# VH-VL binders against GTP-dependent dephospho-CoA kinase, part 17

Target 1, 172 residues: GTP-dependent dephospho-CoA kinase, of Pyrobaculum arsenaticum (a4wlj5)
Amino acid sequence: MTCYKLSRRRDLFAFPYPLTVWRDPPRSVEVVRDFVESYDIRHIYTVGDVVTRNFLEYGLAPTSVAVDEKTRRGIKVEGLGLYKRVIRVNNPPGYITEEAWAAVEEAVEGGVLIKVDGEEDMLSLAFIKLAPPRSVVAYGHYLGALVAIPVDWYRDSILRLFNYLEQCQQKA
Key: E = the ipSAE of ESMFold2; O = the ipSAE of OpenDDE; V2 = 0.75 times the mean of E and O plus 0.25 times the DockQ between their complexes.

## First folded at step 11 (VH-VL; framework fv_pritumumab)

Design V5 (from U4 with light chain Q55E S56D; at its last look DockQ between E and O 0.85; V2 from the best seeds 0.00; counts 0 for: pae E 2.1 > 2)
Fold by ESMFold2, look of step 12:
Order: C-alpha cells, then sequence, then structure tokens
Structure V5 (fold): chain C 172 residues (1-172), chain A 120 residues (1-120), chain B 107 residues (1-107)
C-alpha cells in the first residue's frame, strides 16, 4: 500500500529493543517460546534466514516468514516448503517498498513465505505495524542476538521509527 | 510430504479407556501445534483438543474436559489422546490435524482418522 | 464459546449452478475463519483461510467473503467434483468450533 525509505538515524534501527535475547540457539528460541506460551501469543513472524531457520528447527514454527534467499555463511532453511503461499518482492536496502508492504499485509494473516530480492530487514517494521494483537515479530540483531518484539506492549514505541522514514516512489 | 497416521481406535464399553496415537512425518513435529478433531458417524466435525509444540499448553472442548488428555512425544514424533470414562456419545472417527504454525488454529494437514466405538 | 451457525444444512444443485453457503459467528471473529470440504470416507480438505484466501491448488470457482460475524462460501459454477459437505471453522479463540456443515447434493 505504501512505500517508505530510511532517510536518517539508521543507528536507531539497530538498537537492541526488548525483548533482546543474548543467547545462542536453541536457548534463544526457548526463551521466546516460553514467552509465547506464558502470554498466550498467537502469531509469530520471523524476518531473516537465520531467525527463520532457528525457529522452524528448534520448536517454534512461525505464522509467516520473510527471507532473502541470499544465504549468509551457507545458511539453509529447512521447512520453508510448508509455506504454500509464496510472495516474491523486490526490496532495496533501507526500503519498505509498496510491494513488500502489500506482501506483509497478506502475511500477517498467516501461511506466507515472503522471498525478498534485496534486503528483508526493514520488513520487520512493517510486520510490527501490521500484526494483529497477540503477535511477536522476531529478527536478528547484527551483533548476534535474537530480537523478539511482543507487539501488544512495544508496538507504539517501536513505530516511532517511522519518524525517520520518508515516503518514496513506486516505479522509479 | 506431510503424513499423519492415526491408530488405536477400537470397540470399548462405556466407562472404558483407550489411547489413540498419531504418527507424524514430513515436518519438524515439535515446531507445530497439533489437534484432535472427531466426527461421529454421519455427523459434522467437532474439535476435541489442541497441544502446543512443546506440550506446554493444552486446550479441550468442554465435552471432553477432565476425561481426555492430549499429549505428545516429540522424540518419537507422536501425538496421543488418552480417553477415559468413555461414553456412547464419544463414538466417532478421531482425526489428527496439524496446525500450520506453533499455535495458530488453522489446520493445513489432516489424517484419515481412527474409529472409536463405545458400545456395550 | 463462539457458536458457528451454518446454513443451509443441505441443498440440491445441478452442475453449473451457483452455490452460496453462509456461516455466522456468535461474536466478532475478524477474518479468522476457514472453509473445509469433505467427501464421504475422506479427511477434510482445506479450501479457504482468513475468510477469503484460497488454499494452494484450490480451484478458482471457490471464493470466500465476509468479516466480523457473517461469512460466505461461494461456488461460482458447480463442478461434478464439488458435491461434498462443506464446513466453516473459526480459529479466533478456543475452543475452536465448526459450523454444522452443508451437504451439497446432486439434483
Amino acid sequence: as target 1 above (172 residues)
Amino acid sequence: EVQLLESGGDLVQPGGSLRLSCAASGFTFSSYAMSWVRQAPGKGLEWVSAISGSGGRTNYADSVKGRFTISRDNSQNTLYLQMNSLRVEDTAVYICAKDWAYWYGYFDYWGQGTLVTVSS
Amino acid sequence: DIQMTQSPSSLSASVGDRVTITCRASQGISSWLAWFQQKPGKAPKSLIYAASKLEDKVPTQFSGSGSGTDFTLTISSLQPEDFATYYCQQYYDYPYTFGGGTKVEIK
């Protein structure tokens, strides 16, 4: 529906927002699973190949996922074939393109694998904006931690990051 | 290929007990919630019970609470339903269903079912 | 518990007919509703999730609509393989509940 691009304050997008788990998998996934069960979380979204692989393999299957297929360090994600609705989008670094936004709008309803040509990390912000109540959005921190955002408690705080985005063109 | 294969259906007397099994393959079993759904002969579908991937959360239909126990063994990729204090109205085909995620509630794969008959 | 009222309970139709099946929830369930098809002696098959989204490999004569409390499954032109029983299911909250089913029979 909309297109955004990062215009300033890239450092704020890398901040380790709560809940940030500084443990290696599978223990990092176990922490999020315990949270999911304790607070009756219904929807789990993962952004990134590593996070998605870890969740699928260590006991916390996401409702929908976004990956870029450009495997860092030989990462292979088992179980992606179970997502029957596959949406491919182009999304340059620092953007949430209109097609990526539309894909997330569909994905929050479940069962979607978004395959991103480009960079998928900004899609976590779209998931946080669009996810229904009782959702967790998980992504990797560049220093190796797992970030898991329970939207009921942190959506509004995280969405202030939109102040540092600009609207963009669709076909340029 | 996802497969769900139920077993353990039998003829039992009212008040009896029975344990159903569902062997799962083709997916990482521990990552998904599982459910039992039943269908009495010639009747509609009734959800019976669900269990989270770890087994840490369970839910039951009111009609079976206190009598049925759902469980899973993730090391053997097997879902169970322990059925106690069986009644004639529990007569049904019991069907194993896979949630499409950890705890979503939509079932993307179904087994063929196993028949439980409760009769004297 | 969320009650799902499905109507009609049965109908007779001919190949090529447009068929409409309705499902009403006792409270708002947003779009968290699925439709399943079941043929005699077979497991249910998923048709639609999220009220309107077609499952993989489901023919396009099937469509779903609605949100909130009122939902509709439409078969735009009934095919011979579409004679079956259809169920709606809410997955908004536990206990998950199904509609009573609609048997679509050959005239």
Scores: ipSAE 0.538, ipTM 0.797, lowest interface PAE 2.1, mean pLDDT 88
Fold by OpenDDE, look of step 11:
Structure V5 (fold): chain C 172 residues (1-172), chain A 120 residues (1-120), chain B 107 residues (1-107)
Amino acid sequence: as target 1 above (172 residues)
Amino acid sequence: EVQLLESGGDLVQPGGSLRLSCAASGFTFSSYAMSWVRQAPGKGLEWVSAISGSGGRTNYADSVKGRFTISRDNSQNTLYLQMNSLRVEDTAVYICAKDWAYWYGYFDYWGQGTLVTVSS
Amino acid sequence: DIQMTQSPSSLSASVGDRVTITCRASQGISSWLAWFQQKPGKAPKSLIYAASKLEDKVPTQFSGSGSGTDFTLTISSLQPEDFATYYCQQYYDYPYTFGGGTKVEIK
């Protein structure tokens, strides 16, 4: 098990990647759908309440999802009841705890709902690192865009960001 | 509760046509891929066709390519299988199956099926 | 196409027995394999996904293992309701393909 902490260069994770959609739903989801179909993507992972909600609502059901358990933002996500495995994890902001990492390891195989106590943002990196081939990881950009990362194309580049993460203990 | 209900099975002559329907409920239909799987009497399962949530992508088994067309009406939560140029070997129970996700490939729910008999 | 070879085609067992069914893929399919149960006149029931993950509400006597080309479904202690036909299916690539099935009969 591994724990990661983001302590430096947080701005690196806010970089708009090539597949960044600056449209609201449903158009943003449609763009990702078209990509998924065009490139025969088999695995879709969403990190974040809003992104997960939008994908489920507008016709792109993710393979696995990570969302906030506390729903601090008042966002209700419909359709989560269909996921076969629910894993609850503690994950403070800026961290990937050991339990969160383990949850993602299971989630990449599909059918998992990760309910995060804390913030789920960093789990996107875990998904990108652990996802099988033909996968897309999608999350919300802080500026409001939808980011979708085709892992086969960008995994290696993104993994360099791990050099800016520190090893940490299981709990923050 | 997820429900899949097939209909349209009938007795037809070789060379005939038939359209099957699968009425879906209990989930956001357009978000998930759907498939048809068939089972000849006393035989195993055979995948027939799949369609993406939007309907923008389809796939077929070689045994039915050019003869069968999978489609869906997301406004009606209904999956279809148009079968043309039917053959005796197409005789089977046709089952609709729900994909876990948009295009994952695992079927988490199955219908009861509808019997298609092709006979002279 | 990926061929799925399932064995045995049939077996006889008693309640309480350990039952093992194997499925071999003609090429590597990673862990993208599912197992299904079907009883006569009934719809298939999903048991295992991703080679080793139990579907919701599936009894714990069922387990799946394997990766790559060789996979196994195990029933640790056969129950009366477990007499049925079992199928493996790969969903690594189109066309999706099933094994030939294994009928588990009462001895």
Scores: ipSAE 0.846, ipTM 0.923, lowest interface PAE 0.5, mean pLDDT 93
ESMFold2, look of step 11: ipSAE 0.512; ipTM 0.795
ESMFold2 (binder alone), look of step 11: mean pLDDT 93; pTM 0.927
ESMFold2 (binder alone), look of step 12: mean pLDDT 93; pTM 0.928
OpenDDE, look of step 12: ipSAE 0.829; ipTM 0.917

Design V6 (from U4 with heavy chain S35H A50V; at its last look DockQ between E and O 0.07; V2 from the best seeds 0.00; counts 0 for: pae O 5.6 > 2, placed apart)
Fold by ESMFold2, look of step 11:
Structure V6 (fold): chain C 172 residues (1-172), chain A 120 residues (1-120), chain B 107 residues (1-107)
Amino acid sequence: as target 1 above (172 residues)
Amino acid sequence: EVQLLESGGDLVQPGGSLRLSCAASGFTFSSYAMHWVRQAPGKGLEWVSVISGSGGRTNYADSVKGRFTISRDNSQNTLYLQMNSLRVEDTAVYICAKDWAYWYGYFDYWGQGTLVTVSS
Amino acid sequence: DIQMTQSPSSLSASVGDRVTITCRASQGISSWLAWFQQKPGKAPKSLIYAASKLQSKVPTQFSGSGSGTDFTLTISSLQPEDFATYYCQQYYDYPYTFGGGTKVEIK
């Protein structure tokens, strides 16, 4: 896939899309867990160090994860060693690079830890686009909430955000 | 690192009951689904049951449904299988297996198993 | 229930041979298929998940392919340590089911 970068309507990328949980962990994770169990969600993808730590620690192990390991408060993410396939990518802030797309394409099959040099937050869009049915993609909202996107219900709505991205140069 | 240690296998009469245990270590137990698989002597593998990390969701093979109950105690990192109304056909090595994620269905780690023998 | 038909049930091979084992599902299971190796008296060992992804520390002579209903495990050059029984397993829907197994023996 082609590289994309943030361009216009940045406000829409910050909208708290359903399901947004305004509770501190562990309660935030418990809400998503109840959803996962109720709707037979088989794939759980987390984007971000804090979300990934909370899911692993509070009882909702993800299928694949993306982290940058540069969390400001020195967050330790236990359990990452159980992801036997590790993919490292460069991804500047506000971008979805070609190598990030390729990494997510592999990660949606499960068992992958993506380590991002740069920022991982835009990879949530790549996960939402590429995830199979019965998937949830979880990431942190900048105001502190947990966002969990069930792709069967919201993929098409979220993918409209690509209309507000610009293509960047392709890298061979 | 990951360890799964089964116990509780024994010789029982048809119609009897047993409870199997699986002690887990090396991972956050409550974050992962757990499975039981069995293997009759000299035969292939048969999936028996699954329980979600919270214990809130379970599923069973038709051959054991209504007779077996899977459960877990996350404070003790222990998985259980309560087996009631045992039949000769339930004779097998029972093996504890870890799901690779909360609710995925792929088994990335296996225990050594515990033998259950059902005979007169 | 989804039936998994595995063939052959056994085979004899020499060290260095290419070995092919097949598994067929009674309905489409996409790529929700795993392969396991089991040696006598031991617990099964995970080899492949998602039909074609190699588990870590699994030697590169093992590979998997297929999607939908037809799946293949290939051992490109059989090693002495590879004599074992191999099982496919679908995890598409409950009840999860295994193939009948393929015993790979020394010829």
Scores: ipSAE 0.502, ipTM 0.799, lowest interface PAE 2.3, mean pLDDT 88
Fold by OpenDDE, look of step 11:
Structure V6 (fold): chain C 172 residues (1-172), chain A 120 residues (1-120), chain B 107 residues (1-107)
Amino acid sequence: as target 1 above (172 residues)
Amino acid sequence: EVQLLESGGDLVQPGGSLRLSCAASGFTFSSYAMHWVRQAPGKGLEWVSVISGSGGRTNYADSVKGRFTISRDNSQNTLYLQMNSLRVEDTAVYICAKDWAYWYGYFDYWGQGTLVTVSS
Amino acid sequence: DIQMTQSPSSLSASVGDRVTITCRASQGISSWLAWFQQKPGKAPKSLIYAASKLQSKVPTQFSGSGSGTDFTLTISSLQPEDFATYYCQQYYDYPYTFGGGTKVEIK
């Protein structure tokens, strides 16, 4: 039962990640697929409408997903019916609310669609922290690249970002 | 303080059934996966089963699949292991262990265990 | 299944000695390796997780290192209460598997 708020150093979330693909689909998804196969990744979690859509469209179905219900992107994500468990959460920009955190806790088990009212970006950190071994967390970079984080290798490094988050109340 | 207390160990005949319990306290029970691990007398440790925080996912060792069932009651902070069709080789101290995560990780806390003896 | 080969199976040491225990995984397990201590009649105690992270309230004489397939538990200066059996365990994939154990006895 935790709630986090990003209070400072937002630029830290833009640091380079190990697998950053500056290609459009399908090549971006192919790169991740090759990675998944090469390292025998067992779990894929996507955060964001675009990345989720691309993964589903090109046959790399995520274990669980988090998408934004109030996106300005005008992107329709097909294939979300694959996920039988739907969790709706409120998550303002720059937050990981308690309910969002709880949703991710459940989502790491698989088969979960988290529909986020607000912004889903910060949920990537929750997934990275909570994901089981042999997992990849993928999301879109603000510059348009695909970022894929193999948690086994980079979890500890990325978790240092939590030092820049503040504890908050359930309701933001 | 995290506490795990196993109970239910007994002497049973081959083919018999037994239900073990693990009472948990000192943490938010439903937020963590729970495991059963067993240790035969004078032998090493063998992982038996895991259940996620919500109970939505389970996994078993091949040696117990189809015979054992792991479950939990989060309202009672209790972990269970239903053991059916018991075999002599199932004789062991059965230990419940708390996972550090919601879905499988390392065991940050262990119980003392309860002895299950399967003998004719 | 991932096999964990632990060595040695036993060793004798004196208080103050440096003790080293090794575990080798049959395949890469990244850093998903834990060490724990077991004393007769007592609950196992977790010492190290993620190969090198010290569990809370564990004395600083314990340390872990390694990644991939080769791992080491080190007791820098053995204390009287450290005589016990130690195990490594991988939690990279199911089924979880343990090393055979190392009994640290008093010389």
Scores: ipSAE 0.023, ipTM 0.641, lowest interface PAE 5.6, mean pLDDT 89
ESMFold2 (binder alone), look of step 11: mean pLDDT 92; pTM 0.922

## First folded at step 12 (VH-VL; framework fv_pritumumab)

Design W1 (from V5 with heavy chain A101L; at its last look DockQ between E and O 0.94; V2 from the best seeds 0.72)
Fold by OpenDDE, look of step 12:
Structure W1 (fold): chain C 172 residues (1-172), chain A 120 residues (1-120), chain B 107 residues (1-107)
Amino acid sequence: as target 1 above (172 residues)
Amino acid sequence: EVQLLESGGDLVQPGGSLRLSCAASGFTFSSYAMSWVRQAPGKGLEWVSAISGSGGRTNYADSVKGRFTISRDNSQNTLYLQMNSLRVEDTAVYICAKDWLYWYGYFDYWGQGTLVTVSS
Amino acid sequence: DIQMTQSPSSLSASVGDRVTITCRASQGISSWLAWFQQKPGKAPKSLIYAASKLEDKVPTQFSGSGSGTDFTLTISSLQPEDFATYYCQQYYDYPYTFGGGTKVEIK
């Protein structure tokens, strides 16, 4: 897919979403687990080191994950060995590169660890766009909450955000 | 090392009941969904039932719905299958299968199975 | 329910032969398909997940391809230890369903 850049209305990425959990782990993960089981969700995708760590630690291993490789975060995500396929991609902040799109296309099929050189935030939109039915995409809110998007209910609404993105080259 | 060991298979009469167990080790049991799969003698594989890591969600094949109950004791790392109102066609090797992820549907590890024979 | 039609039901081959097994789903299942191997009296062994991804420690002579409704398991060069029964399984939706199996026998 085409490279996209968040150049307009950057605040839209932080738009309030339907399932926002303001509890800390493990309760935040439990809330998502309850949702997953209640609504027969089959696929869970996490974007972000902290969210991924929490899901793994508290027994809700995602189908696939996207994390960055920035050492400055100081967060060690354990349990990533679970994922048999590792894809490394370059993805600058505010971008979804073609390389990132290709990684997400493979990741929605499950068992993939995407290691992002740059920032992984925008990959949440990529997952929401490409995730199969009965999927939840989870990422960290800038205020510290956990956001979980049931794609069957909100995909179309979320995809409207792409109208505020600009096409770009594969690499910034 | 992941290990799955089934037990409880026996010879029972039609209409009888039986409880199977699967002892799991080598992984965090509660983090993964578990399933039962059966294989009749000389036949293929048939999925029977699945249960989520927490036990909060279960699914059954139509052929066993209302008769079989899947459960788990995460404190004992054990999966169970309570089989009631058994029929001759339930005769099979019952195999315990571990889901690769929380609820992905791909089984990365299998047990050897335990034989259940239903005969008059 | 999603029906999985596997073919052939059996085949005879020699060591070194190329073996191809097919599996067809009654509806689109994307890449949510697995292949596994079963030998008599042994636990099933998982080979391939997501239609084409090789499980750890599985020999490279095994490969999977396909998406949607048509899938293929290929053994590029049959080894003595590869004589077994192979099954496909969809995990797109409940109930999970298996192909009928393919017994690979020595010629």
Scores: ipSAE 0.630, ipTM 0.880, lowest interface PAE 0.9, mean pLDDT 92
Fold by ESMFold2, look of step 12:
Structure W1 (fold): chain C 172 residues (1-172), chain A 120 residues (1-120), chain B 107 residues (1-107)
Amino acid sequence: as target 1 above (172 residues)
Amino acid sequence: EVQLLESGGDLVQPGGSLRLSCAASGFTFSSYAMSWVRQAPGKGLEWVSAISGSGGRTNYADSVKGRFTISRDNSQNTLYLQMNSLRVEDTAVYICAKDWLYWYGYFDYWGQGTLVTVSS
Amino acid sequence: DIQMTQSPSSLSASVGDRVTITCRASQGISSWLAWFQQKPGKAPKSLIYAASKLEDKVPTQFSGSGSGTDFTLTISSLQPEDFATYYCQQYYDYPYTFGGGTKVEIK
């Protein structure tokens, strides 16, 4: 996969796509749990320290996770030792780098913790592109909601956001 | 340390019923799916049933569907298998298995099993 | 249901031999396959997940490979403690299914 960077229409990347849950944990996690059980969703991916902590704390251990460990207020994510494979990547804010793509490609097979030097929030797009059928990708909305994307219903629509990205020139 | 301790295996006649339990400790029980796997004498492993961490979703092998019911009590950290209309071919060691994650399907811990014998 | 055909059903090998065990799925299962070891009178022990990833504390003579429908467990240099029965298991979809097992006997 080619390196991409965010260039315009950042508002579309922040749109509260379905499912968006405007409830505090544990209720937010419970809504996602009910959804994944009702639709036999087999693969759960979380992007972001807060969402990952909430899923682990409230008993919905994701298939793989991505965190930067530099979350606001120094939030520590407990339970990351569950993941047997740890991949470290550099991913500047607003980017999806080649090494981030490679890490997500492995992570969709499960059991992976991606530790991001930089910011991990754009990896949600990589997960949405690469996740197998019957997957949910969950991340935090900047207004405080939980967003959970069932890829079978929304992958194609969300992947159109790549039209607002530019290729990186980070191959020298 | 994760521990899974099965009990309730017994000798029963065909058509009878039996309830197995699996006491779990060393992990947050409600965070993981659980399965029953069985092994008939001299045979290999056969997956029997799974239940989600919340208990809200269950799955069964065709050979037991309609006769067996998996359940869990998360307040008591116990997994159950209610076996009704037992047949001779249900004779096996029944083994409790823990999913590595909420609903992943790879078992990271196994119990020793409890023997169920169905004969006249 | 996804059928798992495991071969051979048994084999004999000497300490130090390279041993291969195969599983074939009746449909594509990507990499959602595990390998387990079971010694007589003991619970199964998890060896490999995601077709090729070693479980913690599993000796490195064990390796897994394959994707799609064809999978292999390899023991690169058989040790005396490796006599056991080995099972593959798909976890792509319910019902989960196991291969028939391979009994490895050390001669």
Scores: ipSAE 0.662, ipTM 0.844, lowest interface PAE 1.7, mean pLDDT 88
ESMFold2 (binder alone), look of step 12: mean pLDDT 93; pTM 0.925

Design W2 (from V5 with heavy chain S31N; at its last look DockQ between E and O 0.71; V2 from the best seeds 0.67)
Fold by OpenDDE, look of step 12:
Structure W2 (fold): chain C 172 residues (1-172), chain A 120 residues (1-120), chain B 107 residues (1-107)
Amino acid sequence: as target 1 above (172 residues)
Amino acid sequence: EVQLLESGGDLVQPGGSLRLSCAASGFTFSNYAMSWVRQAPGKGLEWVSAISGSGGRTNYADSVKGRFTISRDNSQNTLYLQMNSLRVEDTAVYICAKDWAYWYGYFDYWGQGTLVTVSS
Amino acid sequence: DIQMTQSPSSLSASVGDRVTITCRASQGISSWLAWFQQKPGKAPKSLIYAASKLEDKVPTQFSGSGSGTDFTLTISSLQPEDFATYYCQQYYDYPYTFGGGTKVEIK
């Protein structure tokens, strides 16, 4: 898939997503777990260090994850050894590079740790686009909430956001 | 190191009951779904039952539905299979399998199994 | 239920041979297919997940391919320790179902 850039409507990333949990862990993870079990979700993908850490720590191991390698975050995510395939990608802030797309394409099949050099936020859209049925994509909201997107219900709505993205060339 | 150790297999009569256990170690038990898979003597593998990490959701093969109950004690890192109304065709090695993640699907680790024999 | 048809049921081969095992699903299962190895009296060993991804510490002579309904496990050069029974399994939907198995025997 082609490179995309968030250039027009950056505020659209704050889309009112259906499952936004404003509670702190572990309760936030429990809410998502209950949802997952209630609706027989089979695939969970997390985007972000904090969300990934919380899911692993509080009993909801994702099938694949995307995290950044920024040392300034100071967050150590335990349990990443679970993921047998590690893919390193360059993904500047506000982009979904071709390299990132390829990583997500593999990650939706499970067992993948995507280590992002840059920022991983936009990879949430990539996961939503490519995730199989019965999937949830979870990431951190800028206001601190946990967002979980059941793709079967909201994929089409979310994909409309791509109309506000520009195609671009992959940047290192 | 991940370890799965099954126990409880025995010889029982048709209509009898048996409870199997699987002791798990080497991973955060509650984070992963667990399954039972059985193998009749000289036959292939058959999925029996699965349970989510929290134990809040279970699934069963039609062949055992209503007779078998899967459960888990996360405080003891133990998986159970309560088998009631046993039939001769339930004779098999029962194997404990760890799901790769919180969901039912791919099993990355297996136990050695425990033999259940149902015979008159 | 999704039926998994595995072939052949058995084969004889020599060390160094290329071995191919096939598995066909009765309906599309995308890439949600796994391959396992089992030796007599031993726990099954996971080899391949997601149709083509090698499990950790699995030798590179093993490979998986396919998507949808037709899948293949290939052993490029059979080693002495590879004589065993192999199973495919779909985890696309409940109930999970296995192929009938393929016993790889020494010629």
Scores: ipSAE 0.682, ipTM 0.890, lowest interface PAE 0.8, mean pLDDT 92
Fold by ESMFold2, look of step 12:
Structure W2 (fold): chain C 172 residues (1-172), chain A 120 residues (1-120), chain B 107 residues (1-107)
Amino acid sequence: as target 1 above (172 residues)
Amino acid sequence: EVQLLESGGDLVQPGGSLRLSCAASGFTFSNYAMSWVRQAPGKGLEWVSAISGSGGRTNYADSVKGRFTISRDNSQNTLYLQMNSLRVEDTAVYICAKDWAYWYGYFDYWGQGTLVTVSS
Amino acid sequence: DIQMTQSPSSLSASVGDRVTITCRASQGISSWLAWFQQKPGKAPKSLIYAASKLEDKVPTQFSGSGSGTDFTLTISSLQPEDFATYYCQQYYDYPYTFGGGTKVEIK
């Protein structure tokens, strides 16, 4: 089992890694859809409530998704009812906890909704590390862009970010 | 509940044409690729064609390429298969299948099918 | 095209027997294989995806294994309702292809 927490070089986590789409939805989703169709992407993972809502609303059903379960920010994600495998985890901001990691291990095989108590943002790194070939991992950039990482081309570059995480307590 | 209801199967002569429909409900139709799969009487399953959720990409089995056209109308939640230049070997139950995600390739829901018989 | 060779084409077994069905791909397909059950006069029902993962609400006597070219569906203790034909399907590349089917008959 693994547990990680954000430690140093936080600026590298804010870099708009390829493929970054500086367009509002629905156009941002349409760009990713065209990419998915053009490159035969079979696995689509979304991390974050806004990204997940936009994909489901604008015609791009993800293979698995990770969202928080709160609506206090005024956001509601519709269309989640078709994910029959639901996994609930605790994940504080800036962490990938052991239970969140295990949930992503299950989710990369498809059909999973991860509901996060805490923040889901760091799970994008776990998805990028664990995703099979022909996958895209999509998440929001803090400045408002959509980031979509095609793992076949960019996994190794993005995995360098694990060098800037610290191991946290190794128990469930 | 996800439902897929095929229609349009009929008896036709070789060289004829037929259009099949599959009415979809219980999910956001445009989010998912769709496929046609056929099963000849007493035989196994054969994948026929797939179309992406947007309709922007299609794929065909070699046995039907150039003769069949898959399409969809997302405003009516309907998948179509236009079958031209029909042959006796096209005789089968044609089944509509839903991809479990946008472009994954695994079918999580299947219709009951509609019978197409091609005979002289 | 990726050919899927399924064996046996039929079998007879008693309630409670362990049943094993194999599927071989003509080239590597990783774990991109599904298993379906079809009862007479009915649509196929999804059992297993990703070679080994049970679909929702599938009884636990079913299991799948394998990767690459060799795959197995196992029914650990055959039940009367498991009389059906079973198909493997690869979704690694187009055209998608199915195995020839295995008809399981209860003795």
Scores: ipSAE 0.625, ipTM 0.827, lowest interface PAE 1.7, mean pLDDT 88
ESMFold2 (binder alone), look of step 12: mean pLDDT 93; pTM 0.927

